VHH binders against Flagellar brake protein YcgR (ycgR). Designs and how they scored, part 4

Target 1, 263 residues: Flagellar brake protein YcgR (ycgR), of Thauera aminoaromatica (c4kar8)
Amino acid sequence: MAELSTPSPASPAPLDGGRGDELEKFTLRGARQILQLLQDLITHRGLITAHTGGGHSFMTAVLKVDEERGRVVLDPSPDPQANRRALAAPRLTCVTQLDGIRIQFPLVGLGEGQDKGRPALFAPLPAEMLRLQRREFYRLQVPLAHELSCLLKAEDLARKPVEVSARVIDIGAGGVAVVVPTGAAEFVIGGTLPACRLALPDGEPIELDLEVRNLNRQTQRNGTEQLRVGLRFAALPRAADTRIQRYIFKTERALNAKARGGL
Below, E stands for the ipSAE of ESMFold2; O stands for the ipSAE of OpenDDE; V2 stands for 0.75 times the mean of E and O plus 0.25 times the DockQ between their complexes.

## First folded at step 3 (VHH; framework vhh_7pa5_2)

Design p1r (from pa1 with K98R; at its last look DockQ between E and O 0.20; V2 from the best seeds 0.00; counts 0 for: pae E 2.03 > 2, grease 24.6 > 24.2, placed apart)
Fold by ESMFold2, look of step 3:
Structure p1r (fold): chain B 263 residues (1-263), chain A 121 residues (1-121)
Amino acid sequence: as target 1 above (263 residues)
Amino acid sequence: QVQLVESGGGMVQPGGSLRLSCAASGFTFSSYAMSWVRRAPGKGPEWVSTISGSGGSTSYADSVKGRFTISRDNAKNTLYLQMNSLKPEDTALYYCARDYYDEWGSYFDYWGQGTQVTVSS
């Protein structure tokens, strides 16, 4: 089993060029819908991760919505430094879940104060909230037995073409994450890898263009260094999307049936 | 459906010990990092500890380092939190949470109903 990186302070990608245009249809901008969604988070006591930038975050929850003043009220962090970072940040990116739906929203103009004598953070109501259904952001953790791989057509340090066969560790509608040995190729955030080949268990490999979105160095238990490369599908063909969704659906059903069957 | 069920909470005296368990089902447990999160009465949620999917990497909030130990048994799909040298400040509802991350960031995509820990007297 692969050693996955433990979540640590890291900023999520904002709603911008990193999938922002493809996510617009899931963005709520109606005041009534935003108020209702915030109320649902209050009712279900949602656990919110609030990202302050620079790789820092803290946990919070929505305490209430003050409709008269048009603002949302949040729990402050028990860590005073986290609160100071939040108040200094131009923008707070809040991420949580409600019944399997990813909820993300920005808060700007954060201030501190009290609510019924209790310390609290305040911000104007967000102008937008993102609601993503599972299938739009879900990442299947690929079973090792499937040996899913992606042939990356990249460049070495001298800008010479090199091909790297990378193991796929997760896959979703928008991309894959792979691992490669450190130094196997030169990867640059925002760089494009044209004509890569994704090998699914059935059928011919899928030719697709990939964009490098993130790079994380990982140390395995044996001390070996690997690079986790987050890759976005650029202009994914319809046939390829269908095959990827079919693989995810079949694999998830098989994993769920195994889990229910008591192993 | 993903399910996380916490147990093992109760009342203990300061200085006492308690072990929390979280039974996981509906997903490949060993593929996910898992966390404990707590919510004290009248306070916001606080991250306590995280363990990697394999169990090879752990991290702790400063307030619990040296006193709490997170562990997992991937054969039994169970997450644990051993809590020693308990203080009144540890009184809280403790949640088992599944870590989720992707190219956009990280958050907790599932958590249980929690198990109450009360440290008094």
Scores: ipSAE 0.528, ipTM 0.847, lowest interface PAE 2.0, mean pLDDT 83
Fold by OpenDDE, look of step 3:
Structure p1r (fold): chain B 263 residues (1-263), chain A 121 residues (1-121)
Amino acid sequence: as target 1 above (263 residues)
Amino acid sequence: QVQLVESGGGMVQPGGSLRLSCAASGFTFSSYAMSWVRRAPGKGPEWVSTISGSGGSTSYADSVKGRFTISRDNAKNTLYLQMNSLKPEDTALYYCARDYYDEWGSYFDYWGQGTQVTVSS
């Protein structure tokens, strides 16, 4: 009686797989670059928000970079509970900005001690630091109420031209993510979809060329399978870029206002 | 360009009061929550208070609760911090900071140069 090894459910591929490649160009991994950036944070007295997980965070700053020991020294929180959470966290996610550029870096192996007689937090130097210019990488999650859509000009399995109306789920300066029914069209990573139409609420659809950058199959809670397609704007006229940016800005502002008790 | 300029700091005796101001420019002020953060000498930065974009919601650190009041005038693009019953422990550089949230969480994306508050006898 051969025990049919039930195939272990394939861990859902992290949705972020396609974003990883795009972020790579903005990720610093060089030791010297990392050291310099940390030093710049010291020089400019950068305010760092350190996330410990579970929705908790505390304010910190880089006090010192110890190159000899390969560690960064941070200010502890004035809140002992925050420090305890930080020390218990497997990973600290630090977020700040310098010269209008968002900086993010992980710290692992956090410990506490003293630096020059003052309480301090210590961590190994980050292996990587992400530098993102806001305009380039912010992805707005499109509210369902906006009903943004993109008409994709694609091909089916038979290479017959098909038009697929796709719901836009997120939008940024560089592209959109859309969802399509499984089997609606054949998409190839690196392939170009010419003369697509992005519908924004503020006017006529924008005609643009799209490049397929990522494909992710998703099963909805209702059991329906959908394909998430990450699309890059391959050629975007300046006027279209302005409209997209305006939409993003306006929507973001509205969402933030709502989240903060605004009407 | 986003700019935040703090003012109103100074030296006061314990028990005294100060009112800090932060002039904001380069963005739609009412669309963002704003915060005060302080940094005392030899200490890490400490969150002090936050106010929502509309001004309808406020939060305070326990260390300042009941003594400090955050407010804003959206017509003047100005953030305020009324500080009463000041203590020596309140001595710090006070920063006005803009709250921001993205997919990675909340953080301050802009802050000023700070205004010095010194509480001493």
Scores: ipSAE 0.699, ipTM 0.881, lowest interface PAE 0.7, mean pLDDT 87
ESMFold2 (binder alone), look of step 3: mean pLDDT 85; pTM 0.851

Design p1t (from pa1 with G53Y; at its last look DockQ between E and O 0.31; V2 from the best seeds 0.00; counts 0 for: pae E 3.0 > 2, grease 28.4 > 24.2)
Fold by ESMFold2, look of step 3:
Parts: C-alpha cells; structure tokens; sequence
Structure p1t (fold): chain B 263 residues (1-263), chain A 121 residues (1-121)
C-alpha cells in the first residue's frame, strides 16, 4: 500500500518559477547598481537564505564586496554538509528582504578560502539581482469570515481522481496557500492540478491550473492537524488576475480601516 | 511597520540558563512560523530553532537539541527561547526572525536587532 505524503520544510522554487518574463523589469544588471545593493545588504546586516537545491538551504550574510577581484565574500555555514552542498551546487539562490523589498540573486562558481584569516565563501559578483516591490511578492492573509475556497482536482492515496474543497488561507498575485485535512489527497511538489476552481466573492469561480510548490504540516488554532499546500497559478487570464488584485485591495482596505487605531 | 524586539540576553556561567523573549508587532503574529537565528563571534548566522504558527510543531539545530526549547504565546504576540545547560559555544547575538512562505519557498522577511548571550566564567 502507499503511505500518505508527509509535509516537509518548504522547498524553494526559483523566483522565476513560471514568472521569468514578468520579472525582467525588476532585474538589475548594471555593475554599479549591483555593487550598491550588495553594500546595502552589508550595511543593514541582511540575513540571507541561500538555497542549494533539493530543498536544502543555509543562512549566510555578505561579509564584503571585493571589487578589486570582482567577487562577493559570504559567511560559511557552521554545518560542514551545508558548505559542501553549496560548493557542489551549480547555482546558489540567495533570498532576503530589505525595507519591504524582496532581493534575490544567483551566485555561480562558489569557492571556499580565507578572508583575512577567517573562513569564507567566494563567488564572482552576480550578473543580475532581482528587486521586487510588495505587490510582486505580497500574500494577503485571508480572513476566516470570507470563507474563500478552492476546489482542487487532485488524487487520493490510491492515485484515483478526487475533488477536495480547500480553504484558502493566503492569496497573492502568483498563487494561493490552502489547507486540507491530512489524508484527503496526495500532493507532490512540482505536480500540476488542472482545472481547479477558485471561488472569490465577486462572481463565478475562476477555473485555473495550479502547481504544487510546497507542503507543510500545520496545526490549526483549535489543535487539529492539517496540510498546508502552497500553489502557484500556472496560467492566469488577465481578467482573473484583475479580480484577484481587486479582492486583495478591497480586503486590505477593510482590514486597515479596522486596525487604523493600532498605531 | 513590522517590529521584532529581542530581550533577555546577558552573561551566564556555563551550565546556566537564560530565557529570551521577542515582542512582535505590525503583523498577524499567529499566522506565521517564527525562528531564532544566532551569530557567534567571528562566524556567520546560524539557524537555531523554528516553531509553527500555532506552536504545535518545533524543530531545532542538532547543536541545541535537548537543551533549548522554543515556544510562543499568540495572545501576547511573544516568541520565547528557553536555553538550558548553556555552553561557551552558545555565546552569540540571538535574532528573532519571521518566517515567510510563498509559492517560491521559504526565507526570513524580517528580523530584530538581536540580544547578546555570553556564556563564560
């Protein structure tokens, strides 16, 4: 018999997970701009998550920019296995946020060595860096009272088709996160759920294809266990995108009005 | 707008205990997993522990497992780290960090200024 999938820590997807063309306008390629942004990360002591692939990552920080040698210097992990994975990886995907701006950049050609007697990792300066404003990465936490749902066309334990009505817990421009009871369906990271239906308050449900991006076991406020499924919109008609953005805007406006005295 | 303020650090003898607190504001605290990260002298940042949004699931780095306990109080918007059997190797600046998960994966989107823990005679 097949065992139920258990949630694991979220596996990172590249920032360009199906969104590459739409992100080009946020990509910095100028050497001066890249150097300044790296220096800003140093100055503000940015905590960087460095993804090595296969669901593995480690914490790092930019120690300095060595402009004379054209390279960036990073803190190594205290875990030797994390360092070995990083050195073996064809690409290190670095992600952080500074002042409400999501920052992502690739490093290739990572090597190890010393920086003034201290162990360090080195890479050539990145050829590009991504700066995303809030709209491009923001996820609205959906109020329970709204009862947003998504009908998932998934498979059960025996890999037979099932339909699962899942509560939407957050929504953004690129996707949703939903919760389902443990065992209601089997989900595989990277798998596609075709012809799902997202129910918004303002019209007929939206038919869309969803891609599973992450799975996490979570405990509800009332203590019951559930599976949190992170889903990307695989293709989104412009009218559907407009409806989603309008929902997010109206809901934020209403929530901000309720919380206005919290300053 | 998002603020994370750590406190409870200090000097302690080896074998001693400390309890760190992190006061959170500017977001719905109970909707996010939270983590502790530390930076020891001369080293880079190191993940220490993570707790799920409800507190029902926890995880720890091998170096602290069995000695440290992460917890949260969602009614008070506060994250805690109970540190027992402290060793000189635990000397570090400890940061409270907000986990963020989306369709691209996980990372920390906000962190505090940190609170210093020093374990020495």
Amino acid sequence: as target 1 above (263 residues)
Amino acid sequence: QVQLVESGGGMVQPGGSLRLSCAASGFTFSSYAMSWVRRAPGKGPEWVSTISYSGGSTSYADSVKGRFTISRDNAKNTLYLQMNSLKPEDTALYYCAKDYYDEWGSYFDYWGQGTQVTVSS
Scores: ipSAE 0.394, ipTM 0.794, lowest interface PAE 3.0, mean pLDDT 82
Fold by OpenDDE, look of step 3:
Structure p1t (fold): chain B 263 residues (1-263), chain A 121 residues (1-121)
Amino acid sequence: as target 1 above (263 residues)
Amino acid sequence: QVQLVESGGGMVQPGGSLRLSCAASGFTFSSYAMSWVRRAPGKGPEWVSTISYSGGSTSYADSVKGRFTISRDNAKNTLYLQMNSLKPEDTALYYCAKDYYDEWGSYFDYWGQGTQVTVSS
């Protein structure tokens, strides 16, 4: 009688594959903590964006936590197509905010049904919830007026070298996020883009190597498709690091001053 | 602290009009896209409309297209929603929401308490 070793439940892929270790301290795994946070979302009527993959998302909210059955009850989308996508998706990535803290959690095993005679979506309780304060992993949202760009040296589908001017949408000490038109280049997670050029407002572009850390195809609400590329600074000279930090600090200060009505 | 305060809701007859306003504070209003979201009783949240940071681009849900107009005044840190030809189906709590974008896509990081719109004969 060969003991069928029950396959160990595949550890949920870290929410952020490349930063898994750093994010662990912000990840809730305790059942009680998860339940409490979900209840808080109910209490505060949290608006949740649920990503279904392929650049699609819909808005939802937690309606109920069913502790007895170990499930969360969500509002379905008013769009039947969104619900179909949700049900077909192997995983939902739910994103929201509570009290200035970004909350992210996966849902798997989504089903549809009725709650008190109303259509609802059901999923098992999330195994983990990420609570991230922006200050701890601060990435500056680059003002559009600054027109930061990064010249990416990449390859196309034919492995021909191409240069893509990408808009920088956020920047931090460890890297940048950029947006490129779909099909502009082929990117591989873990791949290195050598001798790229980051353009800052304060001088000559910074030459640096970039590592592709994440890729996200997004359909904007206007129907435009873009590829968001998360890039890590693979080799950043000290002088370049100083310039980047200075830019971030200066920009943050300016934004805060404006927000306070001082400018 | 980020604050979004909606106003302008009320009761109106079918075919009537309302103009919602949202006063924004605590962030650089002109640097972010803004949206309206609504939640009807017993229904999930529904995206209504989005306007780009500059106001140069707008998008609408099919359910409100041609009837609603989103606009903004960046000098006043105010978002607007002009609602015309209102229908009973438009009855909902309307939220002003700040758009945010990260590696997972777009979501709303802040929203107000909402303003109630009731369309009833």
Scores: ipSAE 0.614, ipTM 0.851, lowest interface PAE 0.8, mean pLDDT 86
ESMFold2 (binder alone), look of step 3: mean pLDDT 81; pTM 0.814

## First folded at step 4 (VHH)

Design A10 (from p1s with Y100H; framework vhh_7pa5_2)
Fold by ESMFold2-Fast, scan of step 4:
Structure A10 (fold): chain B 263 residues (1-263), chain A 121 residues (1-121)
Amino acid sequence: as target 1 above (263 residues)
Amino acid sequence: QVQLVESGGGMVQPGGSLRLSCAASGFTFSSYAMSWVRRAPGKGPEWVSTISDSGGSTSYADSVKGRFTISRDNAKNTLYLQMNSLKPEDTALYYCAKDHYDEWGSYFDYWGQGTQVTVSS
């Protein structure tokens, strides 16, 4: 299916999700915070993908932080060419994960030498590090009384089309999280679900394309398996976007008014 | 601890076939999508294929579509990649990767050591 693009899961490659100003909220620039985060990568033996530009990268790790000289020490690649490319690059982009936190940072001025008799790569401490924590932005938890649902158009085990009515558990400007019974349909991260229908309390269902962003299997106390699916809105018409934003605003306002009334 | 151990790599001539295996341990294998990622000499990592947690849904890079088949055996905690009609450009170190998921997109949080596939004539 040419109209259903092949999913391209985010590799440990640099995030391509916005301008620098949009990622500012997640950027660490304090020297002490940077040192602590690098030390955490050492302590947890974080495996890093280092991007040298031009589609080149290698698997590395932070071996140590030299605070007196303001440098990090990295494990070189087994491939000598990868090391030469890294040394010639004006900038490395390092991507790793630490306890579910995606970490990305640049290294500039890479050099080579030895650390305790073994080959090593050296670079000045990064001036900034990107630290992405899940669910950082506001998501409205959908009141059960609203019975918000989304009709998903997906595929079953045999790649046969199937429609699944999913309960919406949270909603934000960029997407929804829904719950479906495990096995009701198959989902692949990065996959597109075309022509789904989001039902809001007011008006007709909104027809939209959804991209699968995350999956989490959950077991209920009664033994029933459920799948939580995070879905990103593909480009929305302004009218649909306005209606979704209006729902979020009105619901948040009502919840805030109720909380204040409790004085 | 999570471990991914690849095997099945080797040398073949163009048009040949190889089957890669990845033995997974240290996590609930049946709860996560799994991927194959390759790293060719002088190139960055390239995503090859992903399979859903149940095995019912698969996706492939355009470069391997119709030639490679990803599969899994959840009872054995094993991921497979059947590679047919191999081309010289398939020469790479092939990594088994555990898919991670979050609101900033999926990424690979665990890698195997890699298994070398060399296609030459």
Scores: ipSAE 0.055, ipTM 0.282, lowest interface PAE 4.1, mean pLDDT 78

Design A11 (from p1s with Y100E; framework vhh_7pa5_2; at its last look DockQ between E and O 0.21; V2 from the best seeds 0.00; counts 0 for: pae E 2.1 > 2, placed apart)
Fold by OpenDDE, look of step 5:
Structure A11 (fold): chain B 263 residues (1-263), chain A 121 residues (1-121)
Amino acid sequence: as target 1 above (263 residues)
Amino acid sequence: QVQLVESGGGMVQPGGSLRLSCAASGFTFSSYAMSWVRRAPGKGPEWVSTISDSGGSTSYADSVKGRFTISRDNAKNTLYLQMNSLKPEDTALYYCAKDEYDEWGSYFDYWGQGTQVTVSS
């Protein structure tokens, strides 16, 4: 009686499989490529925003690439508190732009020291650098004048249902990013917000289910804290999709026309 | 293509004033917040000031608060920085920067070549 070995259940394919593959195309992992890109950032005097977590960031620049020691040298912040946060952070997320391409890379193992008698931050060379062309990950930045909003059906800390009116800051075919006041509701990544209402300028709000994909607490430069929530359209009727796409295209056209010196 | 071109820098004595300008092109200027950033010799980049897309909100670094005024003319696609009561520590290359927002927060996606401001006796 041959014991039929029940095939071990296939590990669920990581949900982000398709987007992950697309991101891989834009991820540099080659040491030479990374070095070159960092050198290019020096040459072009790239301004880098380094995120330290918790909604905090500071501005920096690459001062030097030390290939022999396998490290990057960065400008410290003029704010000592920012530097302390940076050094305490397990990881920096650095964001910048070069030649119209957004560049993102992590730094880990940050330390402080001196470079040629000048205070500097040191980190091992990034293991990867992401180069994203805007066109492929295009989210329309919603003009403030449009006052696009989304009524979120969420829960508070006590799991009591609450409705939160959130400003939409960007919109794409797959979802929206919104900002809410800190503490307005409790959000869980991977959680679904049912029967939300997206208000577009062209008619009645669209009812849709939203999935929380990203949460980011942000401190504005004025000290105000906001929560940015990235939301995916979980179930979008075809008619709703058409309306959203129409809005995006119309808005893009208008923005482009204005940029060209039009009305 | 997005272009930011700074002007108005120069040499000035302590206590003097300068007005910087930034001509913006290649994007809908009135739809974005804009900022000034500076880089002093031997120091890292420092945020100076930000103005909202409409110009209705402004913010300043503590180091320049009360002395600098950021403004914009959306009809002319121009950003300004009025700098009064200048100090030697204000000596820097000043950049006009376009604000952008991503999943991590605010960052600058474009900036100019900068205009040099030197405050010396």
Scores: ipSAE 0.764, ipTM 0.910, lowest interface PAE 0.7, mean pLDDT 88
Fold by ESMFold2, look of step 5:
Structure A11 (fold): chain B 263 residues (1-263), chain A 121 residues (1-121)
Amino acid sequence: as target 1 above (263 residues)
Amino acid sequence: QVQLVESGGGMVQPGGSLRLSCAASGFTFSSYAMSWVRRAPGKGPEWVSTISDSGGSTSYADSVKGRFTISRDNAKNTLYLQMNSLKPEDTALYYCAKDEYDEWGSYFDYWGQGTQVTVSS
C-alpha cells in the first residue's frame, strides 16, 4: 500500500531451495492462457497488490489488455510517489486472487501514458503467470523450537536397512523436506520409504509412507555438508492429513500474529 | 467459505458522516489484519485503512487521515469504518478486504462486494 510499508518479501522468481520445479506445474506460459487469466481479473475487478521492492507496494487493477500492442494497461496509484517508485522499479511483482486461488505475475518495462484520456500505466504482457492453489502447494518453514523430526526407514549403499532421524525444515499438506548428514543413507529419486515416523510437537508420531522427490547437497554456515531430501506423502490417512494441516494452520497463525504485532 | 459483507453506505452531503460495517464469516476473524479499500468511478482501487488483528495498530491513507477511523469487534466478527467530514472525492465503492502475508509478499486474499458511498450536494 503506498503509505503502509510491509516487510521486504522474498522475490517470487526464481524460487530458492529447489522448489522451482514444484512451481512449474502451476505456471502458465501460453499466450492464450495468460490473456484469458488477465481478462478474468478484469471481469472480476481483481484488487492487485503491486510490489516495487524495498518493502514498498501499491494497489492497482488491470484496466484492459491491448492484444494488438501486446500490453497490459493498469490503474495508476493516486499517490504520485508510488507511481514514481513503480516506474523506477526494474520489475513489479503483482499479487492477487481469483476464486480463492493466488495469482502472481511479473511486469517489466513499465511506462506511463494515457488510455482513453485517463492516466494509465503500461507494460508488456507477462511471459508467465502463477496460479497457486495454496491448499495444494503451501510449505510452512518449521520453527527450530518445534524440533520436528522424521524417522526415515531407508537403506545404506549396501542395501541394508538403516534408520535416520532427520530434521524437518518445511512441511505442507503433500510432504516434507528434511536434512540428513551426507552419506547417512542412500536416497533415490522416485524411491519409497515405508513406515517412516513424523514427530509433531503436540502428540504421538505419525506413521507415513514417503516418496523421494528431490535431493540437494547443502553446505551449512559452519561448513558441514548435508543432504536436503524432499519427500512426498505417498498414502496419507485422513486423520493424519487433518492433524498435519492443523499443525500448519496453528503454527502459521502464531507466526503471523507475532509479525503483525498482535501478540 | 470466506464471506465479507459490507453495509452502511448511502448518499450524504459534503461534511456529513457515515459508518460502514463489514460482517465476516468463514475464517477466524481475530487472526487477521483487515483493510478498507475504495474504488471511485473511473479510477483504480485505493487503499484506505488497515487495522491489526488485535485492533491495537491502525494506519490510514493521507487522503482520509484525521477524518476516518477504522475499528473492529472481534467478538462480533465485524470491521467498521467511521467516516466524518466527507468530501465529494470520497465518493466510491468501499470494500472490506482480508489481509494476507506470505513468503512472497502481502496481498488481499478475499474482499466483499462493496458498499456505495456517494457524497454530493
Scores: ipSAE 0.535, ipTM 0.855, lowest interface PAE 2.1, mean pLDDT 83
Fold by ESMFold2-Fast, scan of step 4:
Structure A11 (fold): chain B 263 residues (1-263), chain A 121 residues (1-121)
Amino acid sequence: as target 1 above (263 residues)
Amino acid sequence: QVQLVESGGGMVQPGGSLRLSCAASGFTFSSYAMSWVRRAPGKGPEWVSTISDSGGSTSYADSVKGRFTISRDNAKNTLYLQMNSLKPEDTALYYCAKDEYDEWGSYFDYWGQGTQVTVSS
C-alpha cells in the first residue's frame, strides 16, 4: 500500500472536493507553457517551498530546466536531513508565487547529483502546474462557533422591505454563501441587495452591496427547508477586501494551528 | 504595492554582531507572520527564522538557535533580526519574506531584494 499521508497545513494537497473543474482552467498541461513558467521562476528567483509530507518542507529554487533530458534542476537544502527526506519522498509538492499568483506543481522521481560542479536535485518535468489567483476561488467554510452573520436588506413576496439576518456558510474574496429560512425574503438572480451588513468577529460590520448569483433549496434531515443564497460583492473597497481576507487566513491558521517555523 | 526593504547588512569579524531591519509596506503588516531567509554563495535558500503576526511565537533554524533573535514592531511595520556570535558560515544574502497560508498550505508570497552579510575569516 501507498504511504498514508497525514493531512497537514504545512503540506498542501490539491483540492479534490467539488473544485476540480473550477481549477482545471488554471492548470497548465502544455509542455511549452510548463517550460515558460519554470523559466519565469528562474528569472524572478522564486523562493519555492517544497513539501515532502508528514509536515516536513524545505526551501528550494529552480536552477535550470534541462529540456534535452526532460528534467528540472533544483537547489538542494543546506540541511542534509531535509535532502534525505526529499529523496525518500514519493512526491514533492512545490508551492511558490509570481506577482501574487499562487503556483503549485508536483515533482516525482527526485534524484541527486551535480550541476556545473554544484550539488543539485533533479526531477522529471512536471506534467501539470497550477496557476491560481487565490482570491477568485478559495472559500472558507465558516465555523459554526464564529456565528458569522450578514444582515440582508431585501423584499418579501409582497415587495415590502424586510431585514433578514442570514447565517454565513462560506466566505471568499468574491462573496459569501448564506442560509435563510424558506420564504423569509424574495431573491432574484442578478438582483442587487443594497446596504447589507457583514459582521466579522473583529471590528464594525462592513456595509456593502451584494448581487444574488445563485439560489439552492436544501431540505435538512428533520424536513426543515433552508434556502442557500450565493452572493457576490458588487464593489468591494480595498479596506473591506483586506479585512475579509485577513479573517479567512486567520481562521484557517487557527483551525489547523500548524507552526510555520519548521519551514 | 507590496514592498519589503532590507537593511543593516555589512562586513563583520567572526564573533561580531549585526542587526538587520526590514521595512514593510503595501499590506497590513500586523496580520501576517514574517520570516528571514538567507542564500549563501553557491547554495540554495535556507530558512532562518519566523515570527508570528503578534510576535508571541518565534522559531529558528538549528544552525542559528541561541545566536539570532527575530522581533517585530507592528507600530513601525518593521521586522528585525539580531545576529550575535556570527560565524563565517553565516555569510549570505538575507531576505525578508512575508508568510502566507491558504487551503493548500503555507508559502512565501513576497520577499525583498536582500541585504548582504559577510563574516570575514
Scores: ipSAE 0.456, ipTM 0.805, lowest interface PAE 2.5, mean pLDDT 82
ESMFold2 (binder alone), look of step 5: mean pLDDT 82; pTM 0.816

Design A12 (from p1s with Y100L; framework vhh_7pa5_2)
Fold by ESMFold2-Fast, scan of step 4:
Structure A12 (fold): chain B 263 residues (1-263), chain A 121 residues (1-121)
Amino acid sequence: as target 1 above (263 residues)
Amino acid sequence: QVQLVESGGGMVQPGGSLRLSCAASGFTFSSYAMSWVRRAPGKGPEWVSTISDSGGSTSYADSVKGRFTISRDNAKNTLYLQMNSLKPEDTALYYCAKDLYDEWGSYFDYWGQGTQVTVSS
């Protein structure tokens, strides 16, 4: 399951899964707003990951918007099998970033053809686009000196309970990314790790439930394998949310102050 | 503010070599994996290579294995791609890209404007 660290096109999970009403405030439905955002992706040569379902995805880019025909024109994958999967899929879920803003949109009715003599994929303009502002998507790179850890309550291969102390490498409003030695525990994407303990400076560990979102295997320079695990906060108590945001704010401020106080 | 600036592209004949550089600023370079991605007309974006934050792990697309070498200098905040035995099929805009791994997955959150590599037949 776990793969060597690479920003694989298969990797950002589309935002969904029961809190769709919370994402409505970030959803653009105006035709002019959608056209402008697609044009911004063209202007900035936005790299897009298009998910075709079943864990499959490919990299693409918007080549142009054909307003007359109400269509977007996309780069096809260099892999013919990826294009075939895309054409067979009921929808593509497209995910990208622009200046720290997460952008996500569906494409339905994908077709193939040519644009200016070059292979291209075509789809009707999306009826909606999700745009999450930078602050909702901000990730603090955790300083090594902080030794931030999360005690994970997981299971081993035999489904026996194990506790794994994981180093927290990134933290944001929605979750953490942690590193564990390969084989320390079994993780299943979509599985819940109950009663984990996040150790922040200045206080008792925070007990919380974590959902496994992503797994990525890495090999270090010394040959040691480690697993990066992306973990989403399940419903956070207000007090826990406040403490996490306070840690992020204080650490960001301290790092900015250190940078300003340089040389 | 995150900025990635590629350089080192140009025109070269088949069998030639080029070295690309990417100057990074606005983030802690040594904390992130970095990648090279290329885009040729009619082919779409193609991932080329990734290097881990420490430089201890590298990976390559099958089309470039044995010919390209990715490396980094964390003291200089610079990413490199050494390209040998270049083929006409390597003609593309080459982008450096910053990897981000979080609760939504592993993906590119920033990339540069690209540097053009043209291999004449």
Scores: ipSAE 0.182, ipTM 0.597, lowest interface PAE 4.0, mean pLDDT 81

